# VH-VL binders against q96il0: the designs that were tried, part 8

Target 1, 167 residues: q96il0
Amino acid sequence: APERGAERRDTAPSGVSRFCPPRKSCHDWIGPPDKYSNLRPVHFYIPENESPLEQKLRKLRQETQEWNQQFWANQNLTFSKEKEEFIHSRLKTKGLGLRTESGQKATLNAEEMADFYKEFLSKNFQKHMYYNRDWYKRNFAITFFMGKVALERIWNKLKQKQKKRSN

## First folded at step 1 (VH-VL)

Design c1i (framework fv_cofetuzumab)
Fold by ESMFold2-Fast, scan of step 1:
Structure c1i (fold): chain C 167 residues (1-167), chain A 121 residues (1-121), chain B 111 residues (1-111)
Amino acid sequence: as target 1 above (167 residues)
Amino acid sequence: QVQLVQSGPEVKKPGASVKVSCKASGYTFTSYAVHWVRQAPGKRLEWIGVINAGTGNTYNNQDFKGRVTMTRDTSASTAYMELSRLRSEDTAVYYCARGHPLEYGSAFDPWGQGTSVTVSS
Amino acid sequence: EIVLTQSPATLSLSPGERATLSCRASQSVDSYGSSYLAWYQQKPGQAPRLLIYDASNRATGIPARFSGSGSGTDFTLTISSLEPEDFAVYYCQQRSDWPLTFGGGTKLEIK
């Protein structure tokens, strides 16, 4: 990205927007949409007493977010590039310029664009199917670990209650 | 039982096209994907692309963009890979292999026996 | 693309010895619950044969002497006691990202 130059700057992990949550935040924080993926990142709060299981869940959620943002950033970029190539090719066959009289990008009508959309969806069908399958696997894993964390918290509560009773 | 059988060897001149077939048997053809892989003499395996046998949708390695066309015939349980504008560097053994269309990057099993394609003047 | 590096390029051993073959990926091939790495065996003039899928699962009909291990970027194929029919070229393959890629191969030859 252009935002990341050779200068000393704060950087975000690849596929995640650059910004800082409020310093006093003790909860998860939702950021602005990523420039490329158009998805809003979640900045996770890290408790001082985070268990290994809680850390594993948080890391899983962060990695899933980065994976998801990278996928959609690449998909959106590919779509935009191929759309521009298709429009340019069609305008050349019509003998038209790439800009309208007002300086805006020249576009094709909906009927002409239908062929592009059909081809793009068909060409990317397998990629989208694999994405959906991995998305379900990741969400099942997250749900599983959320359940494990919930059970751990219940167990810790019971242990604390028993300790108070025994004092 | 589960088997992929490919067409015989081809000798082509530079600039020509070659079409390799891969006939499936012993399984429901339309429930799987067919991958295409080549191997030049003494070189590693190189992935060309994949076709979903049920839908006909394809995804090709960008190194072959504009030159490879994959199709299938569901009534004959046969997949096809056509490579155009052949160069001497396209001389290789071409393989088809079965993968699961809904399993991301499914392992290839079985493989076809391979089709030798030689591009020479 | 994900680059797979296999080592050694050639491994010379005798029947009965243990073989250890390595495959290193340029980036992680893990996706929650699975390492999307497979191992294939290829003999001269033959198509590759699937040995191991998802890093550690043996394919149907593959002898117990073959085992796979590893996760992330570092993977190993082990043959616990070599049989004469095991001398072949072995390839690793990543199936986690497009395009699918193969390693350069390790040739297992008789000493």
Scores: ipSAE 0.000, ipTM 0.460, lowest interface PAE 16.5, mean pLDDT 79

Design c1j (framework fv_cofetuzumab)
Fold by ESMFold2-Fast, scan of step 1:
Structure c1j (fold): chain C 167 residues (1-167), chain A 126 residues (1-126), chain B 111 residues (1-111)
Amino acid sequence: as target 1 above (167 residues)
Amino acid sequence: QVQLVQSGPEVKKPGASVKVSCKASGYTFTSYAVHWVRQAPGKRLEWIGVINAGTGNTYNNQDFKGRVTMTRDTSASTAYMELSRLRSEDTAVYYCARVRDTYYPESSGYQLFDYWGQGTSVTVSS
Amino acid sequence: EIVLTQSPATLSLSPGERATLSCRASQSVDSYGSSYLAWYQQKPGQAPRLLIYDASNRATGIPARFSGSGSGTDFTLTISSLEPEDFAVYYCQQRSDWPLTFGGGTKLEIK
């Protein structure tokens, strides 16, 4: 169609965010679940006077979020692909078509699907162990830097209190 | 050149423990899992368990119920299998074998026992 | 646990003959469109050697006379023309479920 053809000529600038946080927010903003990872992204607030430690903590939290979203997006896509392959392979082995006479997609029963889930979990056991280890290492590092930032803020507060008393 | 080199033969009394080593070379040790398999004289191969060389996580055959402990030393690229409370029926040749440990599900079909250690003879006798 | 049954237990043949070895699983070893069944050759005093993986794929360095076939529960290892060095014990192995299991073996011996 001509109208649709004309609209297809329009291009959006690169770098537009997947979701848009409220303007001039003074707090972190939580978005809707990502289509592939099913995780809610956090858009981090950047203070006007961010210290180097606060920046390091924020970047660590952002990098951890990105790693986590990528892992689960990849996991969910792999699950969907392998589930489809498993169903197709089983239907082919039984001599069944991929579609019923009514045109509906042919499916396996719960007992057959249980075999797939068991195999998928077993097959991904080491992948989940690596994920779990990295997840805890990342959260330990985040907690450690949160402690450093807290101590920095206490020190700065004490310095400002003493300075105000002398003034 | 990929090699798995096992420790020498052991003769043990019933009730003792044995610890077999498997030193890996020629590949990235932490990218592979190490499986342990034994074979009693004239009998079939029997799977004992597996250790992930990178994480140290293990999965053991229940037939060895609380008697087997698998460990690894990443700095020495060596895997260990310790079997305790030895019985005469534990007399066997013990093998280590590697399997490519990939955390991508689509590549699990490449998990092969492509290289084996030479075997460690363990004899349990009075 | 998946039980693997190999037949025959012993096969007596001459060099140049065709060998057909069978392995039957108590339940399917198929997963994700692949059959997780391997074949190994073992000579006296040696560790097993991988011949075939995923039912039909030859391992690196394995001669073309070795071939694997089958799916689900029934598998075959075929040696098209026996060489003197092929007389050994052959084991099938499944990697579909825990614990990993091996067949009882087929001893290929000279007539």
Scores: ipSAE 0.000, ipTM 0.439, lowest interface PAE 16.2, mean pLDDT 78

Design c2 (framework fv_cofetuzumab)
Fold by ESMFold2-Fast, scan of step 1:
Structure c2 (fold): chain C 167 residues (1-167), chain A 118 residues (1-118), chain B 111 residues (1-111)
Amino acid sequence: as target 1 above (167 residues)
Amino acid sequence: QVQLVQSGPEVKKPGASVKVSCKASGYTFTDYYVHWVRQAPGKRLEWIGVINPNSGGTYNNQDFKGRVTMTRDTSASTAYMELSRLRSEDTAVYYCARGDEYYSLDYWGQGTSVTVSS
Amino acid sequence: EIVLTQSPATLSLSPGERATLSCRASQSVSYSGDSYMHWYQQKPGQAPRLLIYDASNRATGIPARFSGSGSGTDFTLTISSLEPEDFAVYYCQQSSEYPLTFGGGTKLEIK
């Protein structure tokens, strides 16, 4: 059961932990599934005092989301088109029409469709390998920038402690 | 306890803009999304869009083609919806509503009547 | 966009009778175990009131006589025994994808 409208950043801008009940949005929020990709978009919270480094991290996460959404939207569209073409081609080869005598859309059974799935996966193997490679590269970059942001926040807290101690 | 109170009725000329307000009380304004919905006389409800009051992030229904702007003022616990380049077809009652995690609308404002006439 | 079709457009019944209202979606509104379909009641001159969320859960303060069921594309709102205050227009709404959409409504009238 996904928690739309209760999607969370569980830390405040200063690093203080924030409790967010299921029905309440804390910072980020998750939208409904996109019509084409079937993925839920994350809408990112922008802090009032966002640093340039924090902005770079947020933009990288947003760009990665857009890339991922586009990949799966295209993949699903390609799958649907090729599936319909395959079904029409096989029905034509069998001498069958696109509709049954009862007016229902003519279909192939699971065994017949297995050929399509095997061909589709085989044809798209390299595309999926490149997707996985790029996905890992993007997540590595995000993790790297998350680390840099964390270090920046620790440094800023230490600077504030120095000021408080001198007062 | 939870209340959404909207601004009063508006009468506008074609081509003008209208800005409707929605003041929230009885809950933490930034913890729930605010949706905007309209209903023309005798017609079905039509979803306009949503705003996250914490971030200011919005998603607008594309049917309004860049005519809708949603904003909020967290200090006043008030959400705003501005509709520009008004047409007679924009004559409707406009509602704000609070959204939950399923994107159901659990509390509604009383509605603001907007009439577009020459 | 997902089109929601409600039937019947009008339903004429007497207090004490059972009401069954239908909502059909042009495509599935179920995802990952949830069905993103909600039901509202609207009386003349008033804002809609949430009755049922996520297909079958009653909203706070809604009487037990209201129940929702269904999944995928077919959904039903049932009122087990009509009270006089139940005669109103009922709308279904989907939140499975943007834009959020509403059905055309079913008007429940006194016979």
Scores: ipSAE 0.000, ipTM 0.476, lowest interface PAE 15.7, mean pLDDT 80

Design c2a (framework fv_cofetuzumab)
Fold by ESMFold2-Fast, scan of step 1:
Structure c2a (fold): chain C 167 residues (1-167), chain A 120 residues (1-120), chain B 111 residues (1-111)
Amino acid sequence: as target 1 above (167 residues)
Amino acid sequence: QVQLVQSGPEVKKPGASVKVSCKASGYTFTDYYVHWVRQAPGKRLEWIGVINPNSGGTYNNQDFKGRVTMTRDTSASTAYMELSRLRSEDTAVYYCARDSTYFEGYFDYWGQGTSVTVSS
Amino acid sequence: EIVLTQSPATLSLSPGERATLSCRASQSVSYSGDSYMHWYQQKPGQAPRLLIYDASNRATGIPARFSGSGSGTDFTLTISSLEPEDFAVYYCQQSSEYPLTFGGGTKLEIK
């Protein structure tokens, strides 16, 4: 799915993908996963003679990527914070310490965590619904502008063919 | 013209932290990755890591694991590199450098460098 | 990580002479016909300056006397006729894999 040769190696010892994109490719490239969002950034190719329409599409795609990265970074952070708070509260209710005898973080079993997952999903239902709605709107806009760019490129190719025939 | 202007020299004690800034001008800050590279006196250049100024996402050289933090301020067009738990071997000139628009991994513009000296 | 070995460590020449600098990678830095090797010039007290990218492409503003060649593991930077301002340290750098790495440098000095 990524560009041919876009990923040369998958996993480094750090758990992050190792890669180096094809330099002579005229396509976009995919980077290593963002630390907080876990989403891979796309580095967009800028053609030498980028049209205003092509620039608008590229900026829309860049803005959508940033929006998506910010949403998931914030969501993951919220999940982690609320999970820690829930575990802390539950352990205090049981009269248990936050660390095991070995010094590791004390944790709740799957049955106990089920309550947290239910609450988290309920609390964030509207936020996730708005995310999905906005995600579809952004993808629709991108598809629409991709169509316009494609038509512009077809028109330019036709103009070039006409010019060659007249010259 | 494209310019990367770094903060002034720092002198730190072992165990302290240092934060170096890199202010970009002459281009759209969020369109280009920013790398950090250092050079100890008389030694080769050493790559520290890279930050995507649009997302804030980073990828760092494992040799600096747990000690380096890269951030940016898009409104100020400034990238930051903080190195903690400083050792004498961290004495070096620290550079920020701009990657190309295509994430090429080579550096077309460099900051002037920030001298960091770690001594007791 | 990919280790880059530059040779010679020091090269003593006079203005007008041809300089040939070598960089050898511990593994191939080429993929699908492209080579991810780059060259920089550094003068005392200054930041490095990009000379050559992707093995053979001259960076903006770099004089025609500078040229790069090579593929796979063996790369060369050539300065066809040295000018006084060319006496500096030269570093190769690979972008085939993370971490990005630099060679040890070749110091080009006046005889």
Scores: ipSAE 0.000, ipTM 0.464, lowest interface PAE 18.8, mean pLDDT 80

Design c2b (framework fv_cofetuzumab)
Fold by ESMFold2-Fast, scan of step 1:
Structure c2b (fold): chain C 167 residues (1-167), chain A 120 residues (1-120), chain B 111 residues (1-111)
Amino acid sequence: as target 1 above (167 residues)
Amino acid sequence: QVQLVQSGPEVKKPGASVKVSCKASGYTFTDYYVHWVRQAPGKRLEWIGVINPNSGGTYNNQDFKGRVTMTRDTSASTAYMELSRLRSEDTAVYYCAREYGSSDWYFDLWGQGTSVTVSS
Amino acid sequence: EIVLTQSPATLSLSPGERATLSCRASQSVSYSGDSYMHWYQQKPGQAPRLLIYDASNRATGIPARFSGSGSGTDFTLTISSLEPEDFAVYYCQQSSEYPLTFGGGTKLEIK
């Protein structure tokens, strides 16, 4: 089975799955969960008359999604790889194969797995802190531009209404 | 493309040490365990041990305990097996092999082998 | 350690004939429908090549004439119709427990 090894080839995955919306959509479209990140990607609808401000907001949201997808894809693969490595190392240290004396698949007890989770969280504490900081920064920027777009749309709506009335 | 390339043949005197290298290419070196196996002329394959290229952790067959040292160089994508206090019965072809099954230990990719001859 | 005994040590056949190679383990290498027994082919001057993994699965690129069967302690590698390139030494290997072990090999030679 060379195919099995190919799935675990890289520590950091190459990115998000690519897909097309079924049929033409006039709304944002939510795709299936990404193989690596387990997050559902959003395909943003581009209006016919998108303003420069709307484009900036859309691109910021797209960039944030891509950043978020890559972060979690990398974390999930790192977790899976290190978990497998930890289990293999502990079994090898005990002089055990991947199967028990009864033929059952060898597993670690809850205490040993707890040690792994504790180590993983401690090792990745700084990375998670920086992720949270950047996540809040990005969401602040998105919220700010969402507010600006909302105000622009209100203004344009009022301007359109006045034009219909006064002209 | 995807391959393991080993160092060239060695001729050693009894009591010496030999270090065999195994360079991986075409795949992510740290994602697969590397095993070492030897075969004396006309004899069966004998498992020596395994190294996790990511951590550097090793586990060796009891028959080689105290004489074998496995290491790796992640930047060079190369695994090493050093066997010390050589005896004539250590004369064999030494292979490195990639472990493919995550829950099962079989080898889909092998190095070409390194001939080690121990003689006076 | 699990001892693997291959029989016969040498099998002399002609191209076109069926080859049946046996591997017997000193204890079971099977659990819950899975069998941790693998087969390799080795030609003179070459590294072993994976043929069959987990008793019955053909490795990528291996011709359909090669098949594996068995469970527990008794395993068989079958070559339905020998081609000239099939004359080689065949080894079984178990992955049920440490240390990993190989059989003594069966040499398939031309009659």
Scores: ipSAE 0.000, ipTM 0.458, lowest interface PAE 19.4, mean pLDDT 80

Design c2c (framework fv_cofetuzumab)
Fold by ESMFold2-Fast, scan of step 1:
Structure c2c (fold): chain C 167 residues (1-167), chain A 121 residues (1-121), chain B 111 residues (1-111)
Amino acid sequence: as target 1 above (167 residues)
Amino acid sequence: QVQLVQSGPEVKKPGASVKVSCKASGYTFTDYYVHWVRQAPGKRLEWIGVINPNSGGTYNNQDFKGRVTMTRDTSASTAYMELSRLRSEDTAVYYCARSIPKYDEGNFDYWGQGTSVTVSS
Amino acid sequence: EIVLTQSPATLSLSPGERATLSCRASQSVSYSGDSYMHWYQQKPGQAPRLLIYDASNRATGIPARFSGSGSGTDFTLTISSLEPEDFAVYYCQQSSEYPLTFGGGTKLEIK
């Protein structure tokens, strides 16, 4: 049973990330795993002098991350929901009821659960195929824009060096 | 004596929600599951779902998922079934019924008297 | 879902006659010696009343003239000698798996 002392938390979050984020750092921040997707979100760094092309690349990467997070959150939620429905149905069929003698939820053994895992994977094969297709399309687009950004940065550096030599 | 007493008749417009109550007496409310079943005029009985009053856990028939919400109030020994986004085909008598969870939780030894729900424009 | 088919849809008999009502499941509702098939009686304007549970057990207060039998997919409700109060609609119901399902009913009428 929880006590009031266990509810009291004396740990403070990082003062740097809370009060003064590192402004001169050009590194992305990685968050904790999302409860549903079990994926770590990336907090993208925005340069002060971001070009329109750099902005398009960043937005594409952010949109792809959101799509990816939502896909896996939905997949994991669907798995949990269908697993509970399967267990409930099987316990009902066996006449075991939904509770153990101690009043806790009754569970199925590993051999009985193997049927569920096999059916779930088979049922979701097409969904995963479409996910992989879209994942490849999104990564192709990201790679293409990364190349364009790289060329733009090279061109800008060359132009600046020419101007410096002329001065 | 065991009794399940339901709320009175309801008339609703399409798109509205209805919440039906089922008050249990004469037994320990948390020891028996409460099921909801409906019957449209001249049609067969249709199972909507079940709630475990002890835990609040529910299982809803796929045909009603997203539209039905089952709850209970253990202090009042009352179960509730709320059906949203009503259609004319939801016109039916709605029953609550109890079952024992241990040996056979699917036979209904006691039923409520029924609540008539009419959905019309 | 398990589909339950009741036959006949209507049965016309006189008091004193034997009634035999059938219920067929689309898949087995039996497991480890038990059969999860139940029978109910419904009169106009009333809630259903449990008659038989687990294929063959009479519910509390149900007269001995009512009996149930069957296993697997084929089940029968028998009324050995009809009384006037027995003319009603009868439904079978399975509890083998969710969703729980009911048959279409057999109307027992006087003629």
Scores: ipSAE 0.000, ipTM 0.449, lowest interface PAE 17.0, mean pLDDT 80

Design c2d (framework fv_cofetuzumab)
Fold by ESMFold2-Fast, scan of step 1:
Structure c2d (fold): chain C 167 residues (1-167), chain A 122 residues (1-122), chain B 111 residues (1-111)
Amino acid sequence: as target 1 above (167 residues)
Amino acid sequence: QVQLVQSGPEVKKPGASVKVSCKASGYTFTDYYVHWVRQAPGKRLEWIGVINPNSGGTYNNQDFKGRVTMTRDTSASTAYMELSRLRSEDTAVYYCARDQYESGYLSAFDIWGQGTSVTVSS
Amino acid sequence: EIVLTQSPATLSLSPGERATLSCRASQSVSYSGDSYMHWYQQKPGQAPRLLIYDASNRATGIPARFSGSGSGTDFTLTISSLEPEDFAVYYCQQSSEYPLTFGGGTKLEIK
């Protein structure tokens, strides 16, 4: 675990680049959208005097972000692959080539594509329900730990106030 | 109860056309795809095609290209399959069947019609 | 098109015995962890009845003795302990590629 603000490497679509938070960053930093999930990652700031409870909250938020990124990256990949497979399969069974008389790529009409979209959404219905369930469970846990951190900070302020009055 | 009820048996001469109906009840007709399947005596099931009752869009097995037409009447919750230029090898029991998932998985068929016997003889 | 080969063509067993029915596809019917293979039961004079969908999921109302397994090109339907009403013809069906296709069937008969 680094003692100062963490620096992270980000990959540009056409190459490699590094965009890191400033060394003295005292807040979370939002990165560019991930190529696969299309979600913006949050790079979390690590305080010098992070309490064990604050560490648990931060790790839970990081783990939830990684889970969310992985879920959507997998969904987008599955959608793209199945869509391509569906189009190729249908064109093959129709005896249609992959290109038109004008040399353009042959495509299915909107009516035919509607069948794929309905199939994909219906097929993934249970997977999306489990995602929503887990998403709510994770956000409940985050909210719960945020409450605990808030109570810890209030308690620490009360202890400091008590010590000041005793002096 | 969810059910599909088909029209009665047909006897046709070679070269004629037959139109089989499939009336849905107990569910929202437009929310589920309807497949057509046939089975000749003692033979395997053969998939004919599918219709989306909401849009009227169809996909037919190429083995039936130019001979099969699928339609539906949303007000009557009824799907139709018409097979033209009948041959003796078209003698079979014809089934309509519902795709099991709302909005269509185009996969497994959970509800089947009772079947319509079509006999093509001279 | 995807050809489905079922074996054996006929299986002769007694009530109480375990039945194992095989379905082999000419090419993979699985993609990204999902398998588009389904099983039906058909009795004489009746429409087919859905037993198993997406390789391993039991359809509504199907007894626990029926189970499906497999991925890729090889799939199995298992009946753990045969009941008298289980003697029928069983068909596999793929929905991975158009046209949708069925296997040739396995006739389960009383020994």
Scores: ipSAE 0.000, ipTM 0.457, lowest interface PAE 20.2, mean pLDDT 79

Design c2e (framework fv_cofetuzumab)
Fold by ESMFold2-Fast, scan of step 1:
Structure c2e (fold): chain C 167 residues (1-167), chain A 120 residues (1-120), chain B 111 residues (1-111)
Amino acid sequence: as target 1 above (167 residues)
Amino acid sequence: QVQLVQSGPEVKKPGASVKVSCKASGYTFTDYYVHWVRQAPGKRLEWIGVINPNSGGTYNNQDFKGRVTMTRDTSASTAYMELSRLRSEDTAVYYCAKVYDSEYGGFDSWGQGTSVTVSS
Amino acid sequence: EIVLTQSPATLSLSPGERATLSCRASQSVSYSGDSYMHWYQQKPGQAPRLLIYDASNRATGIPARFSGSGSGTDFTLTISSLEPEDFAVYYCQQSSEYPLTFGGGTKLEIK
């Protein structure tokens, strides 16, 4: 029932979608894609009696999400900027205007753009390698803390069961 | 000003239960976790557990073998810690304490302490 | 659980001297640039008083002569120039994971 209420509130009649976590939700909430990174944000559920380990895990997941969104937002902006600069440079070399006679932005054909894509991928090869390394490091840390939290919860349940038997 | 005021000293026999109160003032009671800590004569501080006064949710140190129960009364801004099946080694000063900030941190405010003596 | 070991157990110094107190954790209490280690001062018959939180931050009203440092498993409380009122017992405490734990204490006494 909480999921149905959240669903209805998220679907605005005007076609405007807003990411708004349900009140008193006991689960994580997934939002629409970010305008710049094109990644879906996750709003994490905060337990009412959150342990220090649970807080660390949540903060690690939030920090990893922010880092990931910033990386892709920056990458997308860099791509768009360099693509625009490449097009302008090539059109200037050909003596062509930045817009067609119809007023639309002038574009290069697929073969001309192939040089840009090749250069962009080559230039960013190391950056993507470092991103992948850091992404795996962060996910290993998340998995490690998830394991610690799971062990904490299992241990607490085992001790609580023993307590009920001794009482 | 932030203030935590605890109930007075208790003398109990082995096997009895004791319930200590901690009345908070000077801040929003439901915004900060309340922890319980004890100290036996000449010994280190020992963490007993914590209560979230907003939800009533608790987490207790398992070293107390399920003998501890924490509760709160939001209308009275008071937290309670009850320890049952008392032993002589439970003789200690019991403190309530408030977390320093909204993140997990140190205890910036402490009650004055409640002396609990368990003797035959 | 995380075990905290304080050294020395007793430190005998004179007013005006520098005091250096150590606290070692059985496992790291640091994560992502933060260290969940805190220091307290306790005088006879009184509740503990927070001196340093999150390894290096002075609590409200604590004199500048008190400073904390360290990360991971090794932490230090330093008192740059001892005043007569500083002779007390000092405890470290971790909030990295449950159960929260305290060190055994360092008693700072007059030489």
Scores: ipSAE 0.000, ipTM 0.499, lowest interface PAE 15.9, mean pLDDT 81

